# VH-VL binders against Cytochrome c oxidase assembly factor 8 (COA8): the designs that were tried, part 17

Target 1, 167 residues: Cytochrome c oxidase assembly factor 8 (COA8), of Homo sapiens (Human) (q96il0)
Amino acid sequence: APERGAERRDTAPSGVSRFCPPRKSCHDWIGPPDKYSNLRPVHFYIPENESPLEQKLRKLRQETQEWNQQFWANQNLTFSKEKEEFIHSRLKTKGLGLRTESGQKATLNAEEMADFYKEFLSKNFQKHMYYNRDWYKRNFAITFFMGKVALERIWNKLKQKQKKRSN

## First folded at step 6 (VH-VL)

Design q34 (from pa23 with heavy chain D57E; framework fv_pabinafusp)
Fold by ESMFold2-Fast, scan of step 6:
Structure q34 (fold): chain C 167 residues (1-167), chain A 124 residues (1-124), chain B 112 residues (1-112)
Amino acid sequence: as target 1 above (167 residues)
Amino acid sequence: EVQLVQSGAEVKKPGESLKISCKGSGYSFTEYWLGWVRQMPGKGLEWMGDIYPDDSETTYSEKFKVQVTISADKSISTAYLQWSSLKASDTAMYYCARQGWYYDTSGPFYFDYWGQGTLVTVSS
Amino acid sequence: DIVMTQTPLSLSVTPGQPASISCRSSQSLLHSDEKTYLHWYLQKPGQSPQLLIYKVSNRFSGVPDRFSGSGSGTDFTLKISRVEAEDVGVYYCSQSEHFPYTFGQGTKVEIK
């Protein structure tokens, strides 16, 4: 029979922490920043008496979070890849090696990198415009449904009291 | 996970005061009515009353209105059932139970989760 | 007070056989919201009561499919399609339409 090893740590093999909220939690929980998007995920609590409106709001918030995480993970990967390609290209044009004499990666100064940042922003301008538009649309929808859920909650409290008083 | 945990068994003499407790966890304590149900030895269930912890509003069965006081402390998610002067006829098992509800109901009026019970024995 | 009357008061069932318990209320349990506030609870020996069925026919979370509730107005039935050893205990019907909330006298289900 295999012997019990050391207590398992809440980390991935790559050193990334796994988000695992306490099982007896009755509130939303915020996790550590995602490795790729650098955004903190939110684990949404599901009430046992969840109404269709509450479920719709929760699913909208979950879907918006996933959309936001995916956008920034992709943006960050694209930025890193294109930045490295730009640096390599410029170093080759100058006749410089990809590494310094000490073995460190060769880099460009802030003035030299200005061209890359300008090009990257110009290239991605439309993408960021669509992101902002969708972000506002999603937050408007979330706010609208939050208002509807709040009104439903107030109505349910009134119904609980009213039935007892009418009896 | 919804849980209601009640205080331990009590052995008392007639005329003594007593306060028993019921602590809720795993849900929003202030959003549900919490009721008390008595079961005399070998007998059925009797609803005594309930409390809404958010504002401490209470309702009582007329049979129990002058016998007991129901209260709650929402800061520690705990409800209480209290007697100023116990009688031998108060010997019974006392249960606390949460009153569940759904979005499509007029209000909560079924006991969905129950505490383990507190046995109260009153004898000379 | 609303009187809840259960029949029979005691029932002995061979394992795997069906069982049926009736509950009658002295007044209608139908609310203006078109819901009927009649519920069934099971108290196993030495344990707290547990909810089986709420508002006539809805099974509570974790309650096996062999339990079913039916009825309307003042006459209600709880049926167990195949009684198992774990189903032994006292069954109570209850109303929450009228104050005070009341329970039936209980039906003791035992295995033969």
Scores: ipSAE 0.177, ipTM 0.610, lowest interface PAE 4.5, mean pLDDT 84

Design q35 (from pa23 with heavy chain D57Y; framework fv_pabinafusp)
Fold by ESMFold2-Fast, scan of step 6:
Structure q35 (fold): chain C 167 residues (1-167), chain A 124 residues (1-124), chain B 112 residues (1-112)
Amino acid sequence: as target 1 above (167 residues)
Amino acid sequence: EVQLVQSGAEVKKPGESLKISCKGSGYSFTEYWLGWVRQMPGKGLEWMGDIYPDDSYTTYSEKFKVQVTISADKSISTAYLQWSSLKASDTAMYYCARQGWYYDTSGPFYFDYWGQGTLVTVSS
Amino acid sequence: DIVMTQTPLSLSVTPGQPASISCRSSQSLLHSDEKTYLHWYLQKPGQSPQLLIYKVSNRFSGVPDRFSGSGSGTDFTLKISRVEAEDVGVYYCSQSEHFPYTFGQGTKVEIK
């Protein structure tokens, strides 16, 4: 049901344990889906010896996740609201009540709902296009900093090797 | 071993603010969700919300989302439940309880360890 | 919200006799992972709740083997094979399958 009780479960099967003591051996942890965005947040592991560059990369990934969560929370809320309005208006034009004889929430069939989905997608095309643009910009930045972190690690290994040679 | 120790009883007047605490010990505080449960005098248990302390990600029951704020300070292994303006209807015993992820792959499911409770009385 | 209904609401038991508490949910508690998210808690007089049984039939650490849980779908039972004085309190069933998580109204168990 599209009522509160029909909202996606805030826990979900992962198939993998995310508890990892001691924390030094842990990787990122995946949480349950957010009530509104329906996206699973990633809780990023923080190494004890994190470099400033590694910290910047992690914060960029965290900020991107928060931005993503906010976008989809708003989008899903808009979708649910407009879906209910569409269903109510169609039932009203048919002269039907909002509830069945059994007290269940009245719904439209898949063919009738197809009209809503097409309209919703069309209406939100520009918004989704801007989202995709910003998503790619963010992923480019993340990839760029991943490259910088990789170079830093390579350089540190080279420095360690040269230090041993200068003995 | 695992313990959740809550702050002491509070007696407040309507309109006052309040922040109660729950300190975890004997486990990795940042690896477990911590929930808050209300018990009105002589009534049953009611789930309010949960927090994952590592990044302070919260979830709330719709009934409580506007009434309270859940927060945590992982540096001192303490979670908080707070009201900006108390009402007489907030009079209750408040429990914090841990939800384990480490034996379940899909998320928090049950409250395995509970705090001793904080009695909050709101009256003029 | 999922409604959890317990029967009976109160139970007086002669020491050493068995006791049975039923819990019914308004919707199925079976998850797509084939696990059922129904749990039982005990609140002794003046104490905080404590976990007895999780996911229908799994006894929590330190819980005596006289406690057992069973059931499926929407109908669940907690059984105590022989009730002892320390088993006095209010028993709650709870579901964590549907948001928000909900509890039954409780069953008070007393000794005659």
Scores: ipSAE 0.000, ipTM 0.462, lowest interface PAE 16.7, mean pLDDT 79

Design q36 (from pa23 with heavy chain D57W; framework fv_pabinafusp)
Fold by ESMFold2-Fast, scan of step 6:
Structure q36 (fold): chain C 167 residues (1-167), chain A 124 residues (1-124), chain B 112 residues (1-112)
Amino acid sequence: as target 1 above (167 residues)
Amino acid sequence: EVQLVQSGAEVKKPGESLKISCKGSGYSFTEYWLGWVRQMPGKGLEWMGDIYPDDSWTTYSEKFKVQVTISADKSISTAYLQWSSLKASDTAMYYCARQGWYYDTSGPFYFDYWGQGTLVTVSS
Amino acid sequence: DIVMTQTPLSLSVTPGQPASISCRSSQSLLHSDEKTYLHWYLQKPGQSPQLLIYKVSNRFSGVPDRFSGSGSGTDFTLKISRVEAEDVGVYYCSQSEHFPYTFGQGTKVEIK
């Protein structure tokens, strides 16, 4: 009993690259971690009869995901760049080359790297505070709209049954 | 894409039983009512009844309540229309149709997607 | 049962000309939510019915803008601004305010 091939008839309205979710999936699915943000993207299922409120919730979740992806991609890039600069600076101070005798990239031990991590966290303290604040606000908004959608569905199902019973 | 796929045409004799099917795909099957509509040869449309698959709640037109049974199996997203004993007057095209849904509607109550139809011929 | 009466029963139209179909219900189709549950369907020859207009005036997805619906209470109209060959078929009005749901007897639209 095969699927009707619904994805074959589907078109990408915005011209965005289209890839199909797993077979027999009509729900949200989670992809592999993004190379830059190291976060797993969520592919949101769009029902044919999506209500305006459901659409608003989905768009809010998509916007929050994009914001989160961009924040962590940028943060990871900054971290990697500053880490490399710190290692280079420390090796230069010790009079060591950037590569070992075997040709591998020279590294610092865990105790030496602890200094970098503490400095990075302190320097980025306020940025992380603003991120956490915005993250909580966004999740509160998402939870609020999830509640609204749930109430809409309950109310609509109740109305359907009441109308059917009255007739 | 929302699709309703119905079982194939049937040729039966009076007194025989019959069960035809309608399989939904491309949407949440349990969240929409699914109705059955009869069209006699060369005539118009008449609503027979419908089912809400999540709890199998059924509603029937009085004309059809004793003639047919509507059921659904939500595990395979399929609804059924069944006769215990067919009559020649049951010869018709039978459509399944989903009742559409939007918040401002206060309920679905219109048929947004239709199956291709199942022709049932009952002859001696 | 609510009786839905369509006029005319048949309509022959030259391509590009407008067409108008009327539908009258025996009782008001206005619900307490202030919406009117009157819908229009088209059945093309050899095909299943398809939704054109729901709740009086809302065009269903993919339906050309040459189709429009209007009306209130018990009197409703479907208009086609410029009839094309692909518009041939039987048009049905339907109500879903009262049980059982009922359909009009249909209006056959054909090209001259």
Scores: ipSAE 0.000, ipTM 0.446, lowest interface PAE 24.5, mean pLDDT 80

Design q37 (from pa23 with heavy chain D54G; framework fv_pabinafusp)
Fold by ESMFold2-Fast, scan of step 6:
Formats: sequence, C-alpha cells, structure tokens
Structure q37 (fold): chain C 167 residues (1-167), chain A 124 residues (1-124), chain B 112 residues (1-112)
Amino acid sequence: as target 1 above (167 residues)
Amino acid sequence: EVQLVQSGAEVKKPGESLKISCKGSGYSFTEYWLGWVRQMPGKGLEWMGDIYPGDSDTTYSEKFKVQVTISADKSISTAYLQWSSLKASDTAMYYCARQGWYYDTSGPFYFDYWGQGTLVTVSS
Amino acid sequence: DIVMTQTPLSLSVTPGQPASISCRSSQSLLHSDEKTYLHWYLQKPGQSPQLLIYKVSNRFSGVPDRFSGSGSGTDFTLKISRVEAEDVGVYYCSQSEHFPYTFGQGTKVEIK
C-alpha cells in the first residue's frame, strides 16, 4: 500500500505492469520468467531516432541478457540431470526401488540431499567463479556505455536549446 | 493488522477434487502478490506459485503448474489453490503467504505474513 | 533452479550462548536494483513460518535485535547473539531473486 512506503526512483513493482505492458511504451519492459533459465527477459524499446551509441548500448545489454539466459538454462538443466542421477544412485545403493510402497516416487530426505548440494556447489565452484567475473565485467561495460549515452543526451539537449534560440 | 486466514484441514481420497482458500484482511488485497508454499510431512518448504489479485496474474513453479490452479476473488479478498484430481503425494501442509514489497524494490521479494496452514491428507 | 545450501543442518546451543547459521546460494542473489534478495524464516514447532530477516540484514517488525543477518553475493550468515528458549525451531534461508523462489534445507536449532 502507498502508506506503507514511499515511491523510489525507477522502482514500482506491480503484477499489472509486469503482465500487461503499456501500449506504445517508450520504455523497456520486463517479461515473465523464462522456463529454462528462470530469469525475466527484458524487451528493449528501440527509439525511432536511436543514435549509434544508444544502439551499441542496447546491443550490449541484449547480448549480456542472452549470455546470462543461456548460462542459467544450461546450469539448471545440468543440476536437474545430476540431481536425478544422484537420487537414483542412492536409492539403488540402499536396495530401494524408484517407487515407495504407496506408489510415489521414492525421495531422499533433506539431510541426504545436503550431500548432493554441497558436492554440486563444490564441483561447479570454478564455473560459477568465471561466471561472476564475466557478469561483473559485462555490467562494468554496460555502466560505462550508459554514462556515455547520458553525456550524449546532455550534449544533444544543449544543442537543441541553441538551435531553438537561433531559429 | 495484516492477517491471512486459511480454510480448515481436509481428508480426501485419490482422484477427488479440492479447493482450499486463504482470506486476507488488514491490507489492500489487490496490491500484494500472494504465494502458496507446500511442506510435506517432515520436510522443508517448497514454493508452488503466486497470484496478483488485482489482475489475476499468476506465476507457477515448473513442478506445480500442471498439478494445481491458483486463483483469487478480489471482491472477497480470498485466494484459492485447487486440484482437479488429488494424489497421495499431495499429502502436505499448504501455506499461503503475502509477498512484501515497497516502491523501492523491483518486485515481490519476501513472505512477510503467513497463514496458519491447511493440512491436506490424501489416503485411500 | 537456484540451490540454497545451509550449514549446519542441526545445532544444539546452551541458553545464552551465540549461534550462527550459514547459507550459500548456487549463484549471486544481487539484483540490478542493488538489493540482494536473501531472506531468513523461522518455523517454531507446530507453527507457520515467520519472517526474521529480509534482504540480507533487515530485521522484520517485532524481531528481537539479537538476530542479525550479513553476507553478499552467494554467502550469507544468520547470527543469534544470545539464544533463548523461544528461538528453538527450524531456520530457513530463501532467495526471491530468481524464479522459482527456493528455500534451503533448514537448520534445526535445539536447546542443550
């Protein structure tokens, strides 16, 4: 509720806004979570008069999003596959079938699964470390170009102001 | 005071349908996402999905999107979790929980208030 | 799915002594809004879960100041400076940065 907190710059969470983007929006829009990566994609608005610098920034952001989406889609697939293999292996080792007497899929308790999670994180430590390095490198590049675009927009506003004066 | 009140315990047979409820009070029901969380006997918490009652927008966990339907009736500030055909594996405690947020966040971010839970037992 | 790993899985504490629970996520929980969407919940025996800490370090309304959260990126810690009898239960870390929202396995805290 509005009374619960003040509105902050560039932040306004809403299910309506998230699901039903405004018609003829002049802003980027966030879509629903991708089935495989579980990340929300951004649909970038392309202005009619996009500068070469603005285009470079947009393409960099799109490329970074695609890279991020592919990384997590692959990671989630690997996790799901290895988790299933781990469960099947443990059940076989215990002499248990894949189904319980009740006909349900046999599962391991939280304590048993903790071994898998620890092993998975340890095994993927280097991969996640390289992901984090690339993630920060990409975000630094994006921030740099955002700064350049901001400066270009300031310069263009000053030029428009002078053009209005001369005309 | 924010409060979430859930429907009472259910005992069902496999193949039966079921619809449980969660009624919100003490806040603007249409302005907050409401989530459902499952806890199987002796196990941890598992997020099932959520709904924004203002427009009935839903998000489901991949595991649950074919098992259950989440809906809401904003005129009576009530959300629902529904099964068309129950299985023994659906035996669990089901919690509804409000997802807290402020204008300084990019979306729903934590479960600030929880219902008391609805125990669903499915046995032959 | 983001995997949340808690250590230890169980903890026995003498009343008045400190307790510490660790939580590790399989990927960073930092959002582009510079907030980190890592939260801690407590489920007391026979009760619903309740929110303790949201966004790493913010105590929820009514939560005693003996509870504190810290961490960044993928490594997080919940500390209880002086454990009391009312603090027994199962503690869960959770992330809401990525769908589906996920919880850790839980850490059971008991009094010795």
Scores: ipSAE 0.000, ipTM 0.452, lowest interface PAE 16.4, mean pLDDT 80

Design q38 (from pa23 with heavy chain S56E; framework fv_pabinafusp)
Fold by ESMFold2-Fast, scan of step 6:
Formats: C-alpha cells, sequence, structure tokens
Structure q38 (fold): chain C 167 residues (1-167), chain A 124 residues (1-124), chain B 112 residues (1-112)
C-alpha cells in the first residue's frame, strides 16, 4: 500500500520551501529542487534503533542542510533583485521603457549583462568565501561523526556476535 | 512497516530437496539477524538457527546443524532455509523471525517480527 | 541447554478476569550488562507467534498495557489484568541469555 503524506509544504520561517516524504520510509527521501535555492532537500529516515550518536549525526546533517538551503535561497533572491534593478537602470539610461510592446519586461543582451555578472561576483566574493569555509567546517564535522557512527556500528556488531557464540 | 513474507506451503516426498524463503521489507535487512523457528504439528517452538545477512555469518542449534542450511541473498533482502534430503520428521510449520536489539544491548536478541510461516508436509 | 518450564500448561478464564502464567529457567538469565534476557510471545490460533514482552518487563510496540511482565534470575511471571477474547492463544516464555535459545512448552489460554 502507498504511503500517505508525500506532498509539498509551505515555506519554512527561514524562507526555504518544505516538502513531505512518504510516511514510514525506511530510507532517506530526496525531494524536488527547492523553488528558491534550486537544491534538492533530504528528509532523513529515523531508524527504530537510533543511538544518541546517530541522532547527533542526523541532526548535524539536517542543520547543515537547512543552513545550505537558506544561504542559496537568499543568494538567489538577492541576485534576482539586483539583476532587475540593473536592467531597470540601464534601460532608463538608454531612454527605453521597462516593458516591450508586447507588455513583457524588457531585457538587455548578453554583452550588456556581462558587467552585471562581474559586479555581482566581485561584490559577493567575501560572502562566498565565508560560505565555502563554513561548508568545509560543517562537512568535516559530519565526516568526523560519520566515522564515529561507523565505529559504533562495528563495535555493536562485534558485541552481538560475541554473545551469540558464547556457550 | 517491518514485514517478513515467507514462501508458500510445500508438499514433498522423503529424500527430496527443498529451499524455502523469507523476504524482509521495511527495514535495513543487513543490520538484523534473522532466525528460523520450527513448530511440529501440535507442539511448541524450537529455535533452529540464525543468519546475519550482511556477511552470511550463521549460528545453528546443535540439533539442526546437520539437518538444514541457512543462507541469505542481501541483494533481494531474502533469507533461505534448505534441506538436501527431507524426512517425514521434517513435517512442520517453519517461521522466520527478525531478531531485535538496541544500541545498548549486548546480545542476544528477541524475535520482534515474525513471518506468516511456511507449512512443509513430507509424506510418502 | 537451558530448560524453560511454564505453569500452568492450560488456563481457562472468564472474560474480564485476570490471568497469570509462570516461567522458570534452569539457570539465571541475568547478563553481565545487568539486563535479563527473558521474553514472552503469544501465538493466536492459526497465526504466527508475536512478541509481547521483551527483557522481562518491556511491552513491545502496540501491546496493550493490560499485559505486564515481572521477575528476576530464574523466576518470571506474565500477567494479564483483564483477559479479552483476542487474548486467546498459546503463550511462550523464551530465553536468549544462553546459547542455544530455548522456549517454554507453552501455556494455552482459553475463554470459558
Amino acid sequence: as target 1 above (167 residues)
Amino acid sequence: EVQLVQSGAEVKKPGESLKISCKGSGYSFTEYWLGWVRQMPGKGLEWMGDIYPDDEDTTYSEKFKVQVTISADKSISTAYLQWSSLKASDTAMYYCARQGWYYDTSGPFYFDYWGQGTLVTVSS
Amino acid sequence: DIVMTQTPLSLSVTPGQPASISCRSSQSLLHSDEKTYLHWYLQKPGQSPQLLIYKVSNRFSGVPDRFSGSGSGTDFTLKISRVEAEDVGVYYCSQSEHFPYTFGQGTKVEIK
């Protein structure tokens, strides 16, 4: 029988769109790309025998995902806003209207937009550097805890087998 | 939902071989021991043995170690119980059951979910 | 092998009345981790066994609170505070402390 609850949810307080995985999934569920961040969110499966260490790893991965989603949603929003402001400004300088004769928004050619892209990247250079630094720090922590969880699972497997071989 | 689905009833003659199956779903098949339990007609439960599907490590009850072979194919989340030569005394209901545990448990396990059973009848 | 002995072997109960089943092991079931590996299973007529209680007193998911387990060492008890029609079946105690795992001979619970 198909699981219920597979549906999109409204935007979270952080500005990230939410989605809902099928109920009682035994695996992580990957959603469609978020409208704002363009990243696929992951809903993590909670195993029935989750240890405190596994829970800590899962929460760290969830927090990292939300941080990542929020960063790119905000960045994309800022890009779109500044792009429209740039286009508006350049069209006004040329003495052109904001709309075409068909009623759609007027656009600039690729060569004219090159200046905007260069300026945007330059302006956001520090922000992207800090993002990369924090992304590496978060992934290092996740890798560290993944290693601890792997060792815990090996130890648990050995405990279980040692007991079964006792006589 | 954790489910164990077993193969259908079998009617065999003495000397024939047989392999019955137990397919797990709704959980990580390779992380739990899976056991086999026999119930002869009108009798109680007897533990036969277990398998850990990830590495196919097995344990057998002394009574059953030469009677049956337990195996698993983790690619299809299925465990097997096999006889090379059936005897009339093998007539019984055979259950597979998952062995639950917790991160703080030092083994051994309790049987938390059971298959529906496979009835094996061996007669001339 | 550890021998698990259940008493009584058969029990007839009027609906709503309590029932009690005893289980005795030939050796202590206490592990060095301070847990006792004694479990209770119910097999309803025509059905597979199902877990009721694990490690003496822990109710398995979905098991009604009218079921309770108690005991220590070698002496254990399963109690049903008020027996219902759906509780009819054979109850088994089992140990998983010592290899091989063993079951009691079973206690048949019937409604009068």
Scores: ipSAE 0.201, ipTM 0.620, lowest interface PAE 4.0, mean pLDDT 84

Design q39 (from pa23 with heavy chain T59E; framework fv_pabinafusp)
Fold by ESMFold2-Fast, scan of step 6:
Structure q39 (fold): chain C 167 residues (1-167), chain A 124 residues (1-124), chain B 112 residues (1-112)
Amino acid sequence: as target 1 above (167 residues)
Amino acid sequence: EVQLVQSGAEVKKPGESLKISCKGSGYSFTEYWLGWVRQMPGKGLEWMGDIYPDDSDTEYSEKFKVQVTISADKSISTAYLQWSSLKASDTAMYYCARQGWYYDTSGPFYFDYWGQGTLVTVSS
Amino acid sequence: DIVMTQTPLSLSVTPGQPASISCRSSQSLLHSDEKTYLHWYLQKPGQSPQLLIYKVSNRFSGVPDRFSGSGSGTDFTLKISRVEAEDVGVYYCSQSEHFPYTFGQGTKVEIK
């Protein structure tokens, strides 16, 4: 039979390797930064006797992470595309080619690029404002459920001892 | 993967002391009660006692309360069963087992994972 | 201590045939949470006991669906719909409602 190994890697369509926690990990594991979002993903440990409340918290944290990763991946991609279009447009207007005589990509000076950054930030102000609002709402929900989970764990510790001593 | 690994077989004489071990892995050792169960040769199962490793809280069957001591070292995820003076009647297979529970239950209620057993033979 | 009584003590069954084991407790195993704390274990020859069924009728992880448990109060039954060679061993009922935890005397299941 073929020897089992780590030779098969889970990769994203972009060719980025997927990283998983070790088999016997009893803790959450933090991965390397995503290529597009530049955010570190968290791989959550699932306990054997996970309560519905713990599951709800874990899913909320996973959903928040996916939402956050998607937002920044899309934002960074949009920024990159619009930046290239802006540079191309301005170089064409100046009658310049896309490459210098040395074969490198032609660039705009800092003053010209400042126009793009200012326009991009202005255009995306509302989008980032709504992102921040949703980010705070999600983190308040996560904090609330973390508190509930902590209280549930304390109560269950007491409950398992009470059961034993009640007989 | 939850595992309980027990120490090897022992052959002792009456009056000798003995300490056997049970090491847990693959789960949060301090969150579950760990019990000890005796099985005399050709006989059934008999609960001896248990320990909660987080605070070393113990409970014993009345029959075993003065015969054995249960302890745990949570830093190495290991529980122990100890005799100060063995008797021939202590000859048996000794199992450790984790006491499972769910958040919808009223405390620990079943032995979900078991060690492989430690055979203790006491003869003159 | 709660006494757990199993019948029969031994059972010889032809492969593919059903088997049934009864367990009776000296007191009710019903808790105030409306759950009944009766469980079934299997000890195969030369092996440690393993959990089959917990709280009367719930199969533990990895237990085949040919095993089923039923009952209430003080009378309980374990059924195997089609006994296979790997089902040979000693079956124990157990209660965890009252301390100390107690076990039945065991039922030996063997193949004819």
Scores: ipSAE 0.155, ipTM 0.602, lowest interface PAE 4.4, mean pLDDT 83

Design q4 (from pa23 with heavy chain Y102R; framework fv_pabinafusp)
Fold by ESMFold2-Fast, scan of step 6:
Structure q4 (fold): chain C 167 residues (1-167), chain A 124 residues (1-124), chain B 112 residues (1-112)
Amino acid sequence: as target 1 above (167 residues)
Amino acid sequence: EVQLVQSGAEVKKPGESLKISCKGSGYSFTEYWLGWVRQMPGKGLEWMGDIYPDDSDTTYSEKFKVQVTISADKSISTAYLQWSSLKASDTAMYYCARQGWRYDTSGPFYFDYWGQGTLVTVSS
Amino acid sequence: DIVMTQTPLSLSVTPGQPASISCRSSQSLLHSDEKTYLHWYLQKPGQSPQLLIYKVSNRFSGVPDRFSGSGSGTDFTLKISRVEAEDVGVYYCSQSEHFPYTFGQGTKVEIK
């Protein structure tokens, strides 16, 4: 058996949820929203006669999905943690408990939370700009390869028809 | 998954017309040639002809080109094999089969998926 | 038409033993793309034919690795390393290099 010497790509982070598509799916499967990123993952169908170009497109789409899932899982986790810390800090400053009399978690009103949202967005502005830049670059590359795959399929259909007639 | 589902068994008399069907699912029906193969009772396999559903282009084995007509309706992913006048010698199992190919294939094809077969019995 | 000749026409095999089927074509099956269009099919009792091997040596999806094909030009062989009960049926070689496509007579494999 040949050694599979292909350098491994980074594995999916342990914090990103996984899903399993229906058995023998002949199409791409879209799963439920991930609990951390809140994005719906896509499981890509692999055709039996997948071309190298089709494989490249599929792997690019898979890698982009993993990157996107990881970014938003981390961002949502950071947001939730910092929001919780902000709320606790403000309640402590006001001399209020962390729970209401009903046992529910105490919260701040919309005016009080506005400061947190402004600070969070400002602090993460550059990170979101880099995310948007990379997201557009990745989608451009995917669109480009989708076009190449479409042209390859058209060419293959024509090629098969011509060779059949040549007999 | 790729499936080819054929119409049910037929019992006919000589001189009658017949049209049997083969419906494809689980793949792009218009991108693959679909062939018909005959198997007479107790005999081997004989290729009859095939059709490219996207434009209904057909090829026939010389032996069968005057005996049968192959057609397809791509709007319902179905191919047909028909006789204008059946003979007792047409008694056989008829299979439809998809002609597979790969991106690197530049020659003739192979039959990668087969229907369950339609038994046609012609007797007086 | 290209004539495909199989030998033997019938063989009985003890389970777990190997089996070998030969196929000879009346002329070369080598295409100008340097591929050879010789394929092997299995028809189990009461079932449709199924593809086992395409283009001499490529196993079709789901076909166990105990099946292997080899050969070149006009002489081809299908080997089963360890015959199992589920392998009983009629094996056909076929060519798709020349019109019309043709099949061998078939080799019946049965278990002792």
Scores: ipSAE 0.081, ipTM 0.580, lowest interface PAE 4.5, mean pLDDT 84

Design q40 (from pa23 with heavy chain T59Y; framework fv_pabinafusp)
Fold by ESMFold2-Fast, scan of step 6:
Structure q40 (fold): chain C 167 residues (1-167), chain A 124 residues (1-124), chain B 112 residues (1-112)
Amino acid sequence: as target 1 above (167 residues)
Amino acid sequence: EVQLVQSGAEVKKPGESLKISCKGSGYSFTEYWLGWVRQMPGKGLEWMGDIYPDDSDTYYSEKFKVQVTISADKSISTAYLQWSSLKASDTAMYYCARQGWYYDTSGPFYFDYWGQGTLVTVSS
Amino acid sequence: DIVMTQTPLSLSVTPGQPASISCRSSQSLLHSDEKTYLHWYLQKPGQSPQLLIYKVSNRFSGVPDRFSGSGSGTDFTLKISRVEAEDVGVYYCSQSEHFPYTFGQGTKVEIK
């Protein structure tokens, strides 16, 4: 069925890809958003004559992507889990069922949820601060190496053209 | 995987024109020089010329510059070797080959992948 | 033009025996980038040439470890530590330092 992807018993495998890039691709491929992180994964093409500098850049980009995917998958899962636990706990305290008579999930009003959001934000402030710091450090490094790779490619094209022209 | 597929064998008479092809796949066709190499029956290999498909820049061996024309159509990843008027002395196996290069070099290129060859026989 | 001279012109080898082919260029193949543009190709009977070794000593993808290249300046050697039946063919050395690119006359390797 088109409406749903294949389901496996691994209902919470953080960062697990559910798609494959086209075969015999000669370029990078961008996939659909991951169910848990909501980020689009990039599958990197590895050229036959990849320079050490290009390999370093690709590895850095791959590692950064995996780090970013894992962080947001874990953050989103933690938020969802703690939110559900909070709601169920408060409903039980009030003597209410977990579902309404119509079978819909029972919810708390805005005033009751305010405490949860405040506690969650406070609890995660330092984690988000460290994430932002590392994210900027990684992007600075990537940008720096992208510049180096671009210069290397320009220089190599010039070397090829000059060698052929001089001979 | 990198592949170069050449057109089939040709049997021609002196004075006839001919155009043979070499189609590349499995790599970025416009990023590599492609060369043509001749092998006369029972003899060794001779470099004829190169083409850079992205802008169709060509370089010829002096021996072959007046004998053949090298061209490419990057939209179909195909290079060509053409004669306006064949001679019996053009009887040979013709190979296309991709010129590999490495980022640590400034120099000429080695032939890393080769086509299967096109046998051209010119006789009266 | 740079003349490439190979010796011997033919070799008849028992499987498992080592083989050695020499190549001499009429001029140095050393480039200003400190690389030497000497390569080895193998042409099996009825097939196109295939790259074995590039820039003196680098094995091309899929080439077995039993093949090794060495040399400098004008003198180069291709060695096969243990010749196998699949190694039969004509071996060519080639230079790409000077235009036109040139090839040696070839060394035919056969199994007895």
Scores: ipSAE 0.089, ipTM 0.608, lowest interface PAE 4.8, mean pLDDT 84

